# VHH binders against Grifin (GRIFIN), part 21

Target 1, 144 residues: Grifin (GRIFIN), of Homo sapiens (Human) (a4d1z8)
Amino acid sequence: MAVQSKAFCAGGLAPGWKLLVQGHADSGEDRFETNFLLETGDIAFHIKPRFSSATVVGNAFQYGRWGPEQVSSIFPLAPGEPFEIEVSWDAEHFHVYAPEHKVLQFPCRQRPLGATTRVRVLSDHCLAQVELAKRGLSWGDRGY
Key: E = the ipSAE of ESMFold2; O = the ipSAE of OpenDDE; V2 = 0.75 times the mean of E and O plus 0.25 times the DockQ between their complexes.

## First folded at step 21 (VHH; framework vhh_3k1k_2)

Design f6 (from a6 with M99L; at its last look DockQ between E and O 0.68; V2 from the best seeds 0.58)
Fold by ESMFold2, look of step 21:
Structure f6 (fold): chain B 144 residues (1-144), chain A 120 residues (1-120)
Amino acid sequence: as target 1 above (144 residues)
Amino acid sequence: QVQLVESGGALVQPGGSLRLSCAASGFTFSSHDMRWYRQAPGKEREWVAYISDDSGSTSYEDSVKGRFTISRDDARNTVYLQMNSLKPEDTAVYYCAKLGWYDRGGFDYWGQGTQVTVSS
């Protein structure tokens, strides 16, 4: 059975912050998608790694309908392996990264009247989860 | 299997009221946002109203704001659309919908709909 995981982001996504989306696909047919929702029910950003075609899809859902797709062929994910996707945004774009790769830069198609406050993950696999994290610790990294 | 069944449509005079119902089954209703759409003859389906899974947020298409109210009863697996001050432009088949997988057009089910006709 498909599962739906959700998180509430009271302050929304801001520059210098990221949302970690973690998932797992056992086969190229497994479905996994993430929606960044506004209080209106619009989806400011939809992101879907499409394992069957090795592409990452971005879109938006406004006034009850999907817009045109933006598709990236940068696909650093593999079936049967856990994956992690990082998403952040500013006033102009959503930014998507996977380890060592910039995957997609998706322009905001609307200026929503409210903040993005909910993230929902729909997955054929029960290990999907989402969390908010702060990027940009000023101390540098230790490189383990 | 997801199933949505709309009811309550009727012929009414301008200024009248109707309450539509949508009975849901085949999924955990309380965990899903619900929406109403409508389709007038010869037109594309258009979104009408939205309610979040916890009823904490609602939104409406501009032409129905202040006249239509969406609500839900999770104990009965039912979403409602209260339509007041009906106008001839509201004449359409009304459908409820549940968001689903993106690759299937974003919705799991549209029922047969319920006809609302506003005419004097």
Scores: ipSAE 0.656, ipTM 0.843, lowest interface PAE 1.0, mean pLDDT 80
Fold by OpenDDE, look of step 21:
Formats: sequence, structure tokens, C-alpha cells
Structure f6 (fold): chain B 144 residues (1-144), chain A 120 residues (1-120)
Amino acid sequence: as target 1 above (144 residues)
Amino acid sequence: QVQLVESGGALVQPGGSLRLSCAASGFTFSSHDMRWYRQAPGKEREWVAYISDDSGSTSYEDSVKGRFTISRDDARNTVYLQMNSLKPEDTAVYYCAKLGWYDRGGFDYWGQGTQVTVSS
């Protein structure tokens, strides 16, 4: 059974905000996924760590189909270890950060950012934290 | 195990109406977005309609806007597709779909489909 966390952006994704996700991976078979969704059902940004290949995949789902994947070889998750992921955004890109790493930069295939109003985080295990917060002195602002 | 069972397909004349149903089981229906797809003979399966699990927001393929209405009854684990002003071009097998975990191209759960034929 998967655990689902939801966050809502009433006015859509706004500049100067970020998503913080903390969890724990118990095994290499754990499923973890983060989706930024439009009201239309499209997914502006999908983040999928794949333990089997030790990669992080970014994609978008538009008009009932997935687009071309972006794959990062930076894999900040480890079985049995806690993880932290921070997602920020600007008009051009989504930015995925982990401690000491910029994991992925994904273009905004669906614009404007304001059209994205929901965030869903899925995990096979309980999530320690899923939060939308204003950006401050965080990884996204550390010059990675 | 996820199960989706479509029903309501029939032969109708142009301008007619049909209401399709999809009975869902094997998952928490109220926590999932639902979609309708259709596949006409010799064509690829295409997305038709979407309804969210949260606000019930809906979206449609351009060719069915104003004619089709997707709705859901969470108490009955059922999603519906009201089809009005049907056209011959709407002839297809219609599928109810739940989006699964993304894996190398994505995966949806489908039912067996229900045949809709619009003909004079």
C-alpha cells in the first residue's frame, strides 16, 4: 500500500516557493514519486527515483501520454537511509536538489507555472515531511 | 488487484445519447483521478476525458467538448461518461482508466472496454 501526501497551490505555483520532501527508503524496491499536476490532469513535472538503475527520472504527462524522459545519474537515495529532496522552480525550469547535489533541471514543458495547482507525493512508506515553503537559505539558493 | 469494468456501450443513431459506466475495485477509488479513453478501428487509443479525485475538476479532448460529460460517484466506486450528440466519428471501444506508477513509458489500468457504435 502506498502512502499519498497532497499539497495544494490555490493560485498555482508561485515564484519564491519550494517543495520539501523527507522520507526513508527501507529497501531498493521502495517506490517513490512526486507529481506536479494541473487541473486538466496533466502532470507538469514528474520525479521518479529508480533504485534498480540508481537514476532519477524527470518527465511530464500531457494529453494522456508521457513525454521524453530526462535521466540523472545523481542518485541521492539509499536503501535504509533517510532522504531529503527539495524542488524549486522558475519560469523556465524545475530544479531538484538533494544535500550537496543538484540532481535534476527539468524544463517547464507546461506553462505557465500558475496552471499547476497540486502536488502529490507517493511512497511505499510514511513520509516524514511534505511541505510547500517559501525559499530562503536553502539548497536551491546555495549556487549548486 | 485493480479491476475496471466498463458497460453501457450500444448501437445508436447519429445525434443520440449514451451513458457509459465504469465500476472500479481493488483500490481506493476516491483517492484516484479517473480517465476515459477510446480506440477506433485502425486508430491508436486516444484520451477522451479526465476527472480529478479532489475537486472533481474535469477536462476533455477537443472533439468531445460540449458533448461529453465525465462524472464520478465515489460512494459507488463508479465513473461515468455521458455522451450526447453522438457522431459516427465517436464509434470506438471506450475504456475506463486509472493511472498507475510511472515505469519506462507509463502504465494505465484498463478494463475490457465497451463498444460504442454510431451509425444510421
Scores: ipSAE 0.436, ipTM 0.735, lowest interface PAE 1.3, mean pLDDT 88
ESMFold2 (binder alone), look of step 21: mean pLDDT 81; pTM 0.819

## First folded at step 22 (VHH; framework vhh_3k1k_2)

Design g1 (from a6 with D54E S55G G56S; at its last look DockQ between E and O 0.85; V2 from the best seeds 0.72)
Fold by OpenDDE, look of step 22:
Structure g1 (fold): chain B 144 residues (1-144), chain A 120 residues (1-120)
Amino acid sequence: as target 1 above (144 residues)
Amino acid sequence: QVQLVESGGALVQPGGSLRLSCAASGFTFSSHDMRWYRQAPGKEREWVAYISDEGSSTSYEDSVKGRFTISRDDARNTVYLQMNSLKPEDTAVYYCAKMGWYDRGGFDYWGQGTQVTVSS
């Protein structure tokens, strides 16, 4: 049973903002996805931890097709443990951070960023937090 | 189990109209975006239209803009594709689709499709 959380960016993704996602991974079979969506239904950025391979996947969905997959071997989730993910962005890339790691850098395949107006987080379990927030002193700013 | 059943396909003349339906079951329909795809003989399956879960957002392939309209009826768990001003190049099997969990380019859920043939 999947749980869906939504966050909206009425004016589109803006510089100086970030997405904070907190949850709990119950098992190695958990499904978890984060999607940054356009009004067209395209996905500017998709993030999926893949427990089976202990990797984090990044991709984009455009014109009804998935693009080339990017894979990170940095896996910030542990079964039975809480997790925190921070996603930030600039004109060139999405940046995925965990507390101790920069997990993934994904190019902005859909431009401009302002066209992305929705964020959806899907999980097998309830999420503790899904929030768009202004960037302050964040993981990305700490030089990971 | 997710099930999608398309209907409404037919043989029509150029300039004609058809309305396709897709009956959905096995999931919370109102919570999911829906899409239409089509596949012509010898061609790859291509995306045609999108509608958001809330129905507030729609988008179309360029070749069908202004002619096709996607809509949904959550009370009936049905998504529709109104096709006007049909052209021979619209001839294809049309599929209703629900996005599933991502899995290395995994496929959406879709039905068996419904044949649309536009010919004089």
Scores: ipSAE 0.704, ipTM 0.864, lowest interface PAE 0.8, mean pLDDT 90
Fold by ESMFold2, look of step 22:
Structure g1 (fold): chain B 144 residues (1-144), chain A 120 residues (1-120)
Amino acid sequence: as target 1 above (144 residues)
Amino acid sequence: QVQLVESGGALVQPGGSLRLSCAASGFTFSSHDMRWYRQAPGKEREWVAYISDEGSSTSYEDSVKGRFTISRDDARNTVYLQMNSLKPEDTAVYYCAKMGWYDRGGFDYWGQGTQVTVSS
C-alpha cells in the first residue's frame, strides 16, 4: 500500500525556502518519490531514489508524458537509517542535497516556477514527511 | 491490483456526443489524479484530459478544449469523459489512466480501452 503526503505552496515555489523530506528506507525494496506539480497535472520536477542501481533520478512530466531522465550516482541512502533530502530551486535549476552530499542539479523545463503549487510524496510506508523551511539552514538545522 | 475498465465507446456521426466511463478499483481513488489518453491507428498514444484528485483542477489537450469535459464521481470510483461536437479526428481507442510508481521509462496504469469511431 502506498502513502501519499501532500503539501500546498500557495502562490507557488519561492526562493529563500526549501523543501525538506524525511523518511526511512528499511530495505532496498522500499519506494519513495517526490513530485512538484502544476495545476495542469504536469510535474515540474520528479525525484526518486532507485535502489536497484543505487542512483537518484530526476525527470519532468509535460503534456502527459515523461521527458528524458537525469541520473546521479550519488546515493546517500542506507536501509535501516533515517534520511533527509533537501530540495531548493532558482530560476534555472532544482537542487537536491543530502547531509554531506550534493546529489543532483536538475535544469527547469517549465517556467515560471510560481505555477508549481503542489508537492506530493509517495512512499511505501508512513515514514515520509514533507516540510517547507527557510533556506540557508545547515543539515541538522531546521526552522523549528 | 489496480484495475481500470473503460466503457461507452460507440460509432457516432460527426457532431454527435458520447460519454465515456472508467470504473476504477484496487487503489484509493479519491487520492489520485486521473487522465484520459487516446490512440488512433498507427499513432502514438496522446494525452487528452486531466482531473486532479480533488476535482478542482482540469486541463485539456488543445484540440479537444471546449468540446470535452472530464469529471469524477469519487463515491462510484468513476471518471467520465463527456465528448461533444465529435469530429472524425477524434476516432481512437480511449484509455483512462492512473499514474503509478515512476520507473525507467515511466508508465501509467490504464485499461484495455474503449473504441470511439466518428464517421458518417
Scores: ipSAE 0.660, ipTM 0.850, lowest interface PAE 0.9, mean pLDDT 81
ESMFold2 (binder alone), look of step 22: mean pLDDT 82; pTM 0.834

Design g2 (from a6 with Y109S; at its last look DockQ between E and O 0.44; V2 from the best seeds 0.00; counts 0 for: pae O 2.2 > 2)
Fold by ESMFold2, look of step 22:
Structure g2 (fold): chain B 144 residues (1-144), chain A 120 residues (1-120)
Amino acid sequence: as target 1 above (144 residues)
Amino acid sequence: QVQLVESGGALVQPGGSLRLSCAASGFTFSSHDMRWYRQAPGKEREWVAYISDDSGSTSYEDSVKGRFTISRDDARNTVYLQMNSLKPEDTAVYYCAKMGWYDRGGFDSWGQGTQVTVSS
């Protein structure tokens, strides 16, 4: 049975936050993907590790259609092993990291991140965890 | 297997109304957003309407705003499209849709759709 993990970002995706996605895949055919959704049903950012081709895919869903894929060959994941993926963002890009690797930089294709209010993770045969985390605060981070 | 079965299409005069239904099975309906699409002859399918899994958000393509209303009944695994003030430009085959697993640009399988024809 596919399992769906959900998180809600009240007020949208804010600077100074990151999304931690934790999963586990048992085979190269296991599916795992994360969608950053707007209230309109558009997807600002879709990210999926494609174990069968050892690539990480980014895309967006706008006007009822998927756009062209952006594909990274930086794939520091393996079937049978737990993985952690971090997604952070600024005004122009989503940034995807795995431990010790910058995996993908995906240009924003639609409405600024403040309109993105839901995050959904789908997985079919592995445990998926989604956590929205805020980095520590310092004087520079407080804008003073 | 995901199955989507549309019904309620008919021939109607301009200004008329129709209500379309889409019976869904093969997935946990209450945990999925639902969408309507339409395809006029010789054109690509285009998005029409969206409803979130909890019915808390809806959205519509600009040409149908104020005339069409999407709704859902999770107890019956059914999504609806109420279409009012129909115009000849609304003539199309209407499909409901569920976003499935992402594979290169695909949705789950489409149903047969239901034909809506608006003419004098």
Scores: ipSAE 0.659, ipTM 0.847, lowest interface PAE 1.0, mean pLDDT 81
Fold by OpenDDE, look of step 22:
Structure g2 (fold): chain B 144 residues (1-144), chain A 120 residues (1-120)
Amino acid sequence: as target 1 above (144 residues)
Amino acid sequence: QVQLVESGGALVQPGGSLRLSCAASGFTFSSHDMRWYRQAPGKEREWVAYISDDSGSTSYEDSVKGRFTISRDDARNTVYLQMNSLKPEDTAVYYCAKMGWYDRGGFDSWGQGTQVTVSS
């Protein structure tokens, strides 16, 4: 079974914050997923690295169904190696970063951001870090 | 094989109470979020209540807030819906739904439903 890590955003996602996720991919078949959830259980933003295609997928689950996938060819995970993902947000988009790369920009299909109150990170392995933190000198601020 | 079996539906008068049960099997119940849906004749299925695998996280449709309570017993693989102060507009077939993991997840299984009729 997958390991779950959870972070809560009391009052909803707020500007100036970010999600930091660190883990380790042991194999090319590892499952990894990050979901930003509403109280209703809908998913404002879903991030899914797919090792088989070396892509990162963004999506949302609303009104009982998945929306259209947004696919990035930038793949920041490597089998047998640690990974770092940073997710930030503004009123218009979610932003997914890896070291030295912007992986994905996903529109906020669910508004307002304040309606999103939880984050779940799923992994086949224990995660080194799942943390909500205030933005500082983040990758997104480094011009990547 | 995933199975969900709803029970507890009945005919009741306005202001009455019912408790629905959903017995789950074929998956790790304690690891999945659960939902109740309902569908009235001629209407689309609508979400009613949500409970996460974290028992502290529950949510309700606006029209049922304060009247309905969703709960779960992981030891018995059962999710419940306590319905108080029932109204005629609550009349519907009520469905228990399993939420899946990953991008193939979301709503991925439900039972055959149980009929709730509220009428004077």
Scores: ipSAE 0.317, ipTM 0.667, lowest interface PAE 2.2, mean pLDDT 88
ESMFold2 (binder alone), look of step 22: mean pLDDT 82; pTM 0.824

Design g3 (at its last look DockQ between E and O 0.49; V2 from the best seeds 0.61)
Fold by OpenDDE, look of step 22:
Structure g3 (fold): chain B 144 residues (1-144), chain A 119 residues (1-119)
Amino acid sequence: as target 1 above (144 residues)
Amino acid sequence: QVQLVESGGALVQPGGSLRLSCAASGFTFSSHDMRWYRQAPGKEREWVAYISDDSGSTSYEDSVKGRFTISRDDARNTVYLQMNSLKPEDTAVYYCAKMGWYDRGFDYWGQGTQVTVSS
């Protein structure tokens, strides 16, 4: 059974913030997903690690359909191991980081960022942390 | 097996009201976002209303704001669309849609129910 963890941005995504996601991938199944949602239910940014292909997919769901996938061959997750993902954003892109890796840079297909007000993380397993936090010494600021 | 069955469509005069229902089965209804769509003849399908699975947050297409209300009863696995102050331009087949998990988008639709607004 899938578990949902949610975080809310009442005023919308704001500069200087980030999403922190920590979990454990016990199974080799591709059942992990992070979505940044608008109030309309559209998805401004979708992050899908695919263990079967060892890729990370970025996409958006707009106007009733998925857009073109952006695929990264950088796969910092391992089955049975804990993982950490950090997502930051600016006016132009979402940035996905893992320890010592810049995983994905995804263009903001849905603008403005302030229209995105919710984050949902789906997993078959409990998530240790799903948190919106102010950026400080983030991985993106560490030169990765 | 996932099923969505819409009902409540009818012929009404402008200014009238209708309440559509969508009975869902075959999945954990309370865990999924739901939408109403509509498609008028010769036009593309457009979303009308959205309701989330969490705090019941809702959103609407601009043309129906203030007139339509989406709601859900998780105990009955049903999503509703209350339509007030109906206009001829609201004439369409109305569809209920289930939002899927894990990269599936809206993965199931009902057969639709016809709403006709005419003098």
Scores: ipSAE 0.619, ipTM 0.806, lowest interface PAE 1.0, mean pLDDT 90
Fold by ESMFold2, look of step 22:
Parts: C-alpha cells; structure tokens; sequence
Structure g3 (fold): chain B 144 residues (1-144), chain A 119 residues (1-119)
C-alpha cells in the first residue's frame, strides 16, 4: 500500500535547514520518492533511490513536465533495509547526503526556493518519514 | 488500477463557456494533486491547470489565467475545468492527469474529451 508522509514549511525552504528522509523499500519495486513542492504544483526537487540499478535520481517538474534526469551512481544504501538520506540546499543547489557520502548535487531550476512549502514522501511502506531540522545546531546551542 | 474519464467536451463558439469533468477511480483521489492538460492537432501536449489535493493551491498556464478555473469534489472523486471566454486557440483534446510513481509512468491520462472553438 502506498503511504504519503507530509511536512509543511510555512515560510518555504529556508537556508540553514535540512531535511532528513527515512525510508524502507523492497529493491524489486523501487517505490520510494521525495518531492519538494511549490504552491504552483511544480516540484523544485524530486529525489529517489533506484535500487534496481543502484543509482540515485534527481529531477524537477516545471509547467507540467519533468526535466532531464540527473543520475548518481553513488549509492551507499542497502536494498530491503531502512535507509536515511539528508537533503540540504542553498541558492544554487540541492545537496543530498547519505551516511559518510555526498550522493548528489542538483542545480536549482526554479527561483526563488522560498515558494517551496510542502515536502511529500511516497512509499510502499509506512516507515517513510520526513523531518526538518536546522543544520549545525544541537539541543544545547552554544552560540558559536 | 487508475482510471480517469473525461467528459463535457463540445463544439462552442468563440466567447462561449464549457465545463469539463474528470471522474477518477483506482486510487485515493483526495490524496492526490490533479492537473489538466490539452493537446491541439500537430502540437505537443501542454499543461493547463493544477489543483492540490486539499484544494489549497491552484495554478494555471498563462494563456488561460482568468478564463479557466480548476476545482475538485472529493466526495464524487471528480475534478472539473470551467472554461470561459473560449478562443479558437483553446481547441484541443483535454486530458485530466494524475502523477504516477516516477519510474512507473510519470502521469496517468484519460482518453480525453474534444473541445472545438470555431466560427
């Protein structure tokens, strides 16, 4: 059964934040993807692990159409096991990391990113989750 | 699985109005954004309108802004396109669409409904 996990960012995607995406999918089906949505229905960034080919795919959806794929062969994920992907962004790129690896750097095709207000994770499993967190901050921030 | 059935296309005069319907089944309609596209003879299919799953956001291609209105009725699993002030350039087959899984087909389409604006 497909499960959607949602997060809403009322001020849009702000610098200094990251998205933690947790998922679990059987390798034969490859049904796990994350979309960073604008209020227009455009997708500023689409990211998915493609377990069948051991690649990570990035794309964007603008004016009702997908653009060209960017495909990374850096795939430090294990089929059939839980995985964790971190997405961060700046004015020029989305940056995707897995533990110990930079996986993908995807050029922003739409500006400004502040109009991106929704993140959706689609998965065959209810383990899919999305969390927003500040980069470089801890519970006991020391102000450095 | 997914079934989309468009209806309401007709021949209309310039300046006229028409309301298209799209009946959906085979998925949880209320959890999906819906879009309208159109394809004129000899041209590529183009996006027309978008509505979010909660109806909180809508958007339109520039040439139809102010003339077309997308709406949805989740109780009836139906998306609508109200088209006013129709122009000959709006002549096309109109399709409603739902985005599929990225690797399993990006969009699902109905068979479409013909809108013809002439005279």
Amino acid sequence: as target 1 above (144 residues)
Amino acid sequence: QVQLVESGGALVQPGGSLRLSCAASGFTFSSHDMRWYRQAPGKEREWVAYISDDSGSTSYEDSVKGRFTISRDDARNTVYLQMNSLKPEDTAVYYCAKMGWYDRGFDYWGQGTQVTVSS
Scores: ipSAE 0.676, ipTM 0.859, lowest interface PAE 1.0, mean pLDDT 81
ESMFold2 (binder alone), look of step 22: mean pLDDT 82; pTM 0.834

Design g4 (from a6 with S31D; at its last look DockQ between E and O 0.72; V2 from the best seeds 0.69)
Fold by ESMFold2, look of step 22:
Structure g4 (fold): chain B 144 residues (1-144), chain A 120 residues (1-120)
Amino acid sequence: as target 1 above (144 residues)
Amino acid sequence: QVQLVESGGALVQPGGSLRLSCAASGFTFSDHDMRWYRQAPGKEREWVAYISDDSGSTSYEDSVKGRFTISRDDARNTVYLQMNSLKPEDTAVYYCAKMGWYDRGGFDYWGQGTQVTVSS
C-alpha cells in the first residue's frame, strides 16, 4: 500500500521554497523517503529516516547509481507519534529540519538546482500533509 | 507481486535494429519512472535509458544517444527500447527496472533480462 505524493516546480527548484511533510510514523518502520528529481531521472537529493539505526540518511543518484551516504544521528522522530519534517534548499545545500532540530545539511552534488523539477514522497502509510510551497522569510513561520 | 518481463532480444548484424519490450505487473505502472540497464559479459550493469512516469522526460547514456529511443504505453503497462544502428559493443543482457525502496538495494525489481547479441 505505498503512497506516492508528487509535486512539480515549474522552472525548477529555487531558494525560498520548502517541502513540508507531516505524518504519523509506525513503530520501527523505515518506509518513508523523499526524492528531488531532475528531468534526466537523476535524484539531486534523497532523504529518509532509518528507524533501525535511529539516523537520517541523505544521498544522490547520478548516472544510474547511488553515491556515498551522508548520515545524521539527529533523529527527532518517535515510532507511533506524529512528526513534521521540512526540507528547504539554497544554491549549495539541502536543509532538513524537524521542530527545534536542524537534522541534516546535504551539499548539492548537481548544479544548477533549477534543473530539479519534481519532488516525490514515498511512504508505506498515508501522510497527513505533503506540500511544496514558497517559504516566507519572516520570524515565526513555523508557529511563532 | 511486482514482475518485469523483458522480451525481444535476438542475434542481429551490426547496423541492424531491434525493439525490446518490458511487460510490467503488480504495481500502478503509470505512477512510476522506468529505466533500461544493460550488462555486458564481465562488466557491471550500466544505465542505458530513462523515461518519466508521464513520458514528459527521457534521457540516455551518451553512447546510445541518437540510436536508442525509450517509450512507454501505460494502457498496456509496457516500456519499450527501440535500438537502431546496433554495434558489437551493444551486446549485453538488457534489463528494465523499477526503482524500489532505498534500503532494499535502490531497485527492488529487475526483470530477468533479454539477450541482445550484435555480431557478424
Scores: ipSAE 0.622, ipTM 0.830, lowest interface PAE 1.1, mean pLDDT 81
Fold by OpenDDE, look of step 22:
Structure g4 (fold): chain B 144 residues (1-144), chain A 120 residues (1-120)
Amino acid sequence: as target 1 above (144 residues)
Amino acid sequence: QVQLVESGGALVQPGGSLRLSCAASGFTFSDHDMRWYRQAPGKEREWVAYISDDSGSTSYEDSVKGRFTISRDDARNTVYLQMNSLKPEDTAVYYCAKMGWYDRGGFDYWGQGTQVTVSS
């Protein structure tokens, strides 16, 4: 069974914040998924590493439909190794970072950001950390 | 395995009411958002209603707002769709849906559906 971590943003996503996710990938069969959700059920931003193709997928879900996928060939997860992912956002885009890499830049298809109030992280394994934090001097903030 | 079984579909007159049920199994129901979809003959399947697992928040397609109400009973692993003021254009097969893993193509889990026919 998948492990689920939830984080809530009562006031919605605020500028200057980020999501930190740490976990461990065991095999190519592992599943990992992060969703930024609205109260309406829409998903402002979905992040899905595809181990089979070594790609990272971004998408949005609106009114019961998935939008067009955005695919990155930068794959920061390795079987048997821990991973770190940072997701930040501004008025225009979500930004997905891994150590030494900007993985994905995804447009905010669902606006405003303040309407997004929930974050769900799903994993086949226990997650070491799922945290909403203020942006600081992290590698994701160094202009990758 | 995930199973969703819809029931309650019937033939009703315009202005009538109907309550659909969806019995869920094979997953932790209380941890998942649930949705209703419908598909009319010759049309694409369309989203109808949503209910959150956490906040209990709900949302609806514009054409059913004020007439349909989605609710859930986690103790019974059941999601409901109360349909009031039914119209002929509401005629469709109604499906209960649970979001699946995106790696499965982004498709939801569906039941077999239940037929709702609104006709005089």
Scores: ipSAE 0.723, ipTM 0.869, lowest interface PAE 0.7, mean pLDDT 90
ESMFold2 (binder alone), look of step 22: mean pLDDT 83; pTM 0.835

Design g5 (from f1 with Y32W; at its last fold request DockQ between E and O 0.69; V2 from the best seeds 0.73)
Fold by OpenDDE, fold request of step 24:
Structure g5 (fold): chain B 144 residues (1-144), chain A 120 residues (1-120)
Amino acid sequence: as target 1 above (144 residues)
Amino acid sequence: QVQLVESGGALVQPGGSLRLSCAASGFTFSSWDMRWYRQAPGKEREWVAYISDDSGSTSYEDSVKGRFTISRDDARNTVYLQMNSLKPEDTAVYYCAKMGWYDRGGFDSWGQGTQVTVSS
């Protein structure tokens, strides 16, 4: 069974915040997913690293259907190594960062940000950290 | 192994009511959102209802709003769909669904489904 980590935003996603996810990939078969969910069950933003293709996939889920995938060739995970991913957002996009990389920019297909109140991270293994935090000098602010 | 077993489907007249049940096993039921889908003959499977594992929040397809109610009993690992004011267009096989790992377009766990027929 997958390990679930949850974070809640009662008032919805607020500007100036970010999601920080830290973990460890033991093998290229490890699975990770992050979902930003509405109370309706819709997923405003889904992110999934795919080791098999060394890609990161973004998508959204609305009314029981997945939308078209957005695929990034930037793959910040490596088997046997720790990883760190930061997800930030503005009115128009979700932004996925890793150390020294802008991984993905995904449009807000589901608006407003305030409607997104839950974040769930799925993993085959326990994650070191899943946290919503105020943005300081985040990866996105470092010129990546 | 994830198992979902739907039941409660029947033949009913328009305006009638049914209560569907879905018995879940093979996973921590209380930790997962649950959904109902339906598929009419010659049509694609469509989402009907959603219920959250945490908040208990619910949502519905527009055509069933005000008529259908999704609920869950975590102690019994069961999700329900109360269907009132049934219409002929509600005729379909109804499926209970758990979202699985996303893979190349998505993945859901489904049961065998239960047939609901609304006819005069």
Scores: ipSAE 0.829, ipTM 0.911, lowest interface PAE 0.6, mean pLDDT 92
Fold by ESMFold2, look of step 22:
Structure g5 (fold): chain B 144 residues (1-144), chain A 120 residues (1-120)
Amino acid sequence: as target 1 above (144 residues)
Amino acid sequence: QVQLVESGGALVQPGGSLRLSCAASGFTFSSWDMRWYRQAPGKEREWVAYISDDSGSTSYEDSVKGRFTISRDDARNTVYLQMNSLKPEDTAVYYCAKMGWYDRGGFDSWGQGTQVTVSS
């Protein structure tokens, strides 16, 4: 059974924050995905490495249904190795990075980011770690 | 093995009330958000209501706001839908749902549902 890791953003998402996610994938059947949820149960941003096609997928879930996928072929992840994904956001986009790569830029389909209060990671592995941080407070924020 | 079993559907007159139940098993129920969907004949399945894992937030599709109430009982692994002021357009098979893996349809397997019919 898959496990769900959680983080809560009491005041909602704000520009200048980032999510640091560390995980591990053993095969193309391993699954790992991150959802940025609103209080309504909608998903402002879904991000998923799809190992079977070596792509990274972004989407949103509104009114009980998924919207159109945005797919990136930039896939700097390897099965059997730990990986690190950084998600940051501003007023208009979610930005996804992996080490040495900008992977995806996803337009916000939900206007007020402050309505997004929960971040959840669904993973086959208990090695997933989730950390919410303000940009400029960690070495991963070298985009000064 | 996720299992969701809906019950409580019936034939009811307009303006009537029903309470639907969904018994859940095969997962840690208290850790997951729950949703109700419905499907009228010849139409696509549509979202009806949402409740968070801690019951801290709920939401409803516009046409049912103020008439339907979602709730949950974590001790019984059960989610409920209280349906008041029923209208003929509420006629559908009702399903509860738990979100699953995105690439496996986004939800776990659907149950058989429970039929609600609102007719004079």
Scores: ipSAE 0.706, ipTM 0.871, lowest interface PAE 0.9, mean pLDDT 82
ESMFold2 (binder alone), look of step 22: mean pLDDT 82; pTM 0.824
OpenDDE, look of step 22: ipSAE 0.799; ipTM 0.898
ESMFold2, look of step 23: ipSAE 0.694; ipTM 0.859
ESMFold2 (binder alone), look of step 23: mean pLDDT 81; pTM 0.822
OpenDDE, look of step 23: ipSAE 0.796; ipTM 0.894
ESMFold2, fold request of step 24: ipSAE 0.656, 0.659, 0.593; ipTM 0.848, 0.847, 0.803
ESMFold2 (binder alone), fold request of step 24: mean pLDDT 81, 81, 81; pTM 0.820, 0.819, 0.821
OpenDDE, fold request of step 24: ipSAE 0.823, 0.810; ipTM 0.915, 0.906

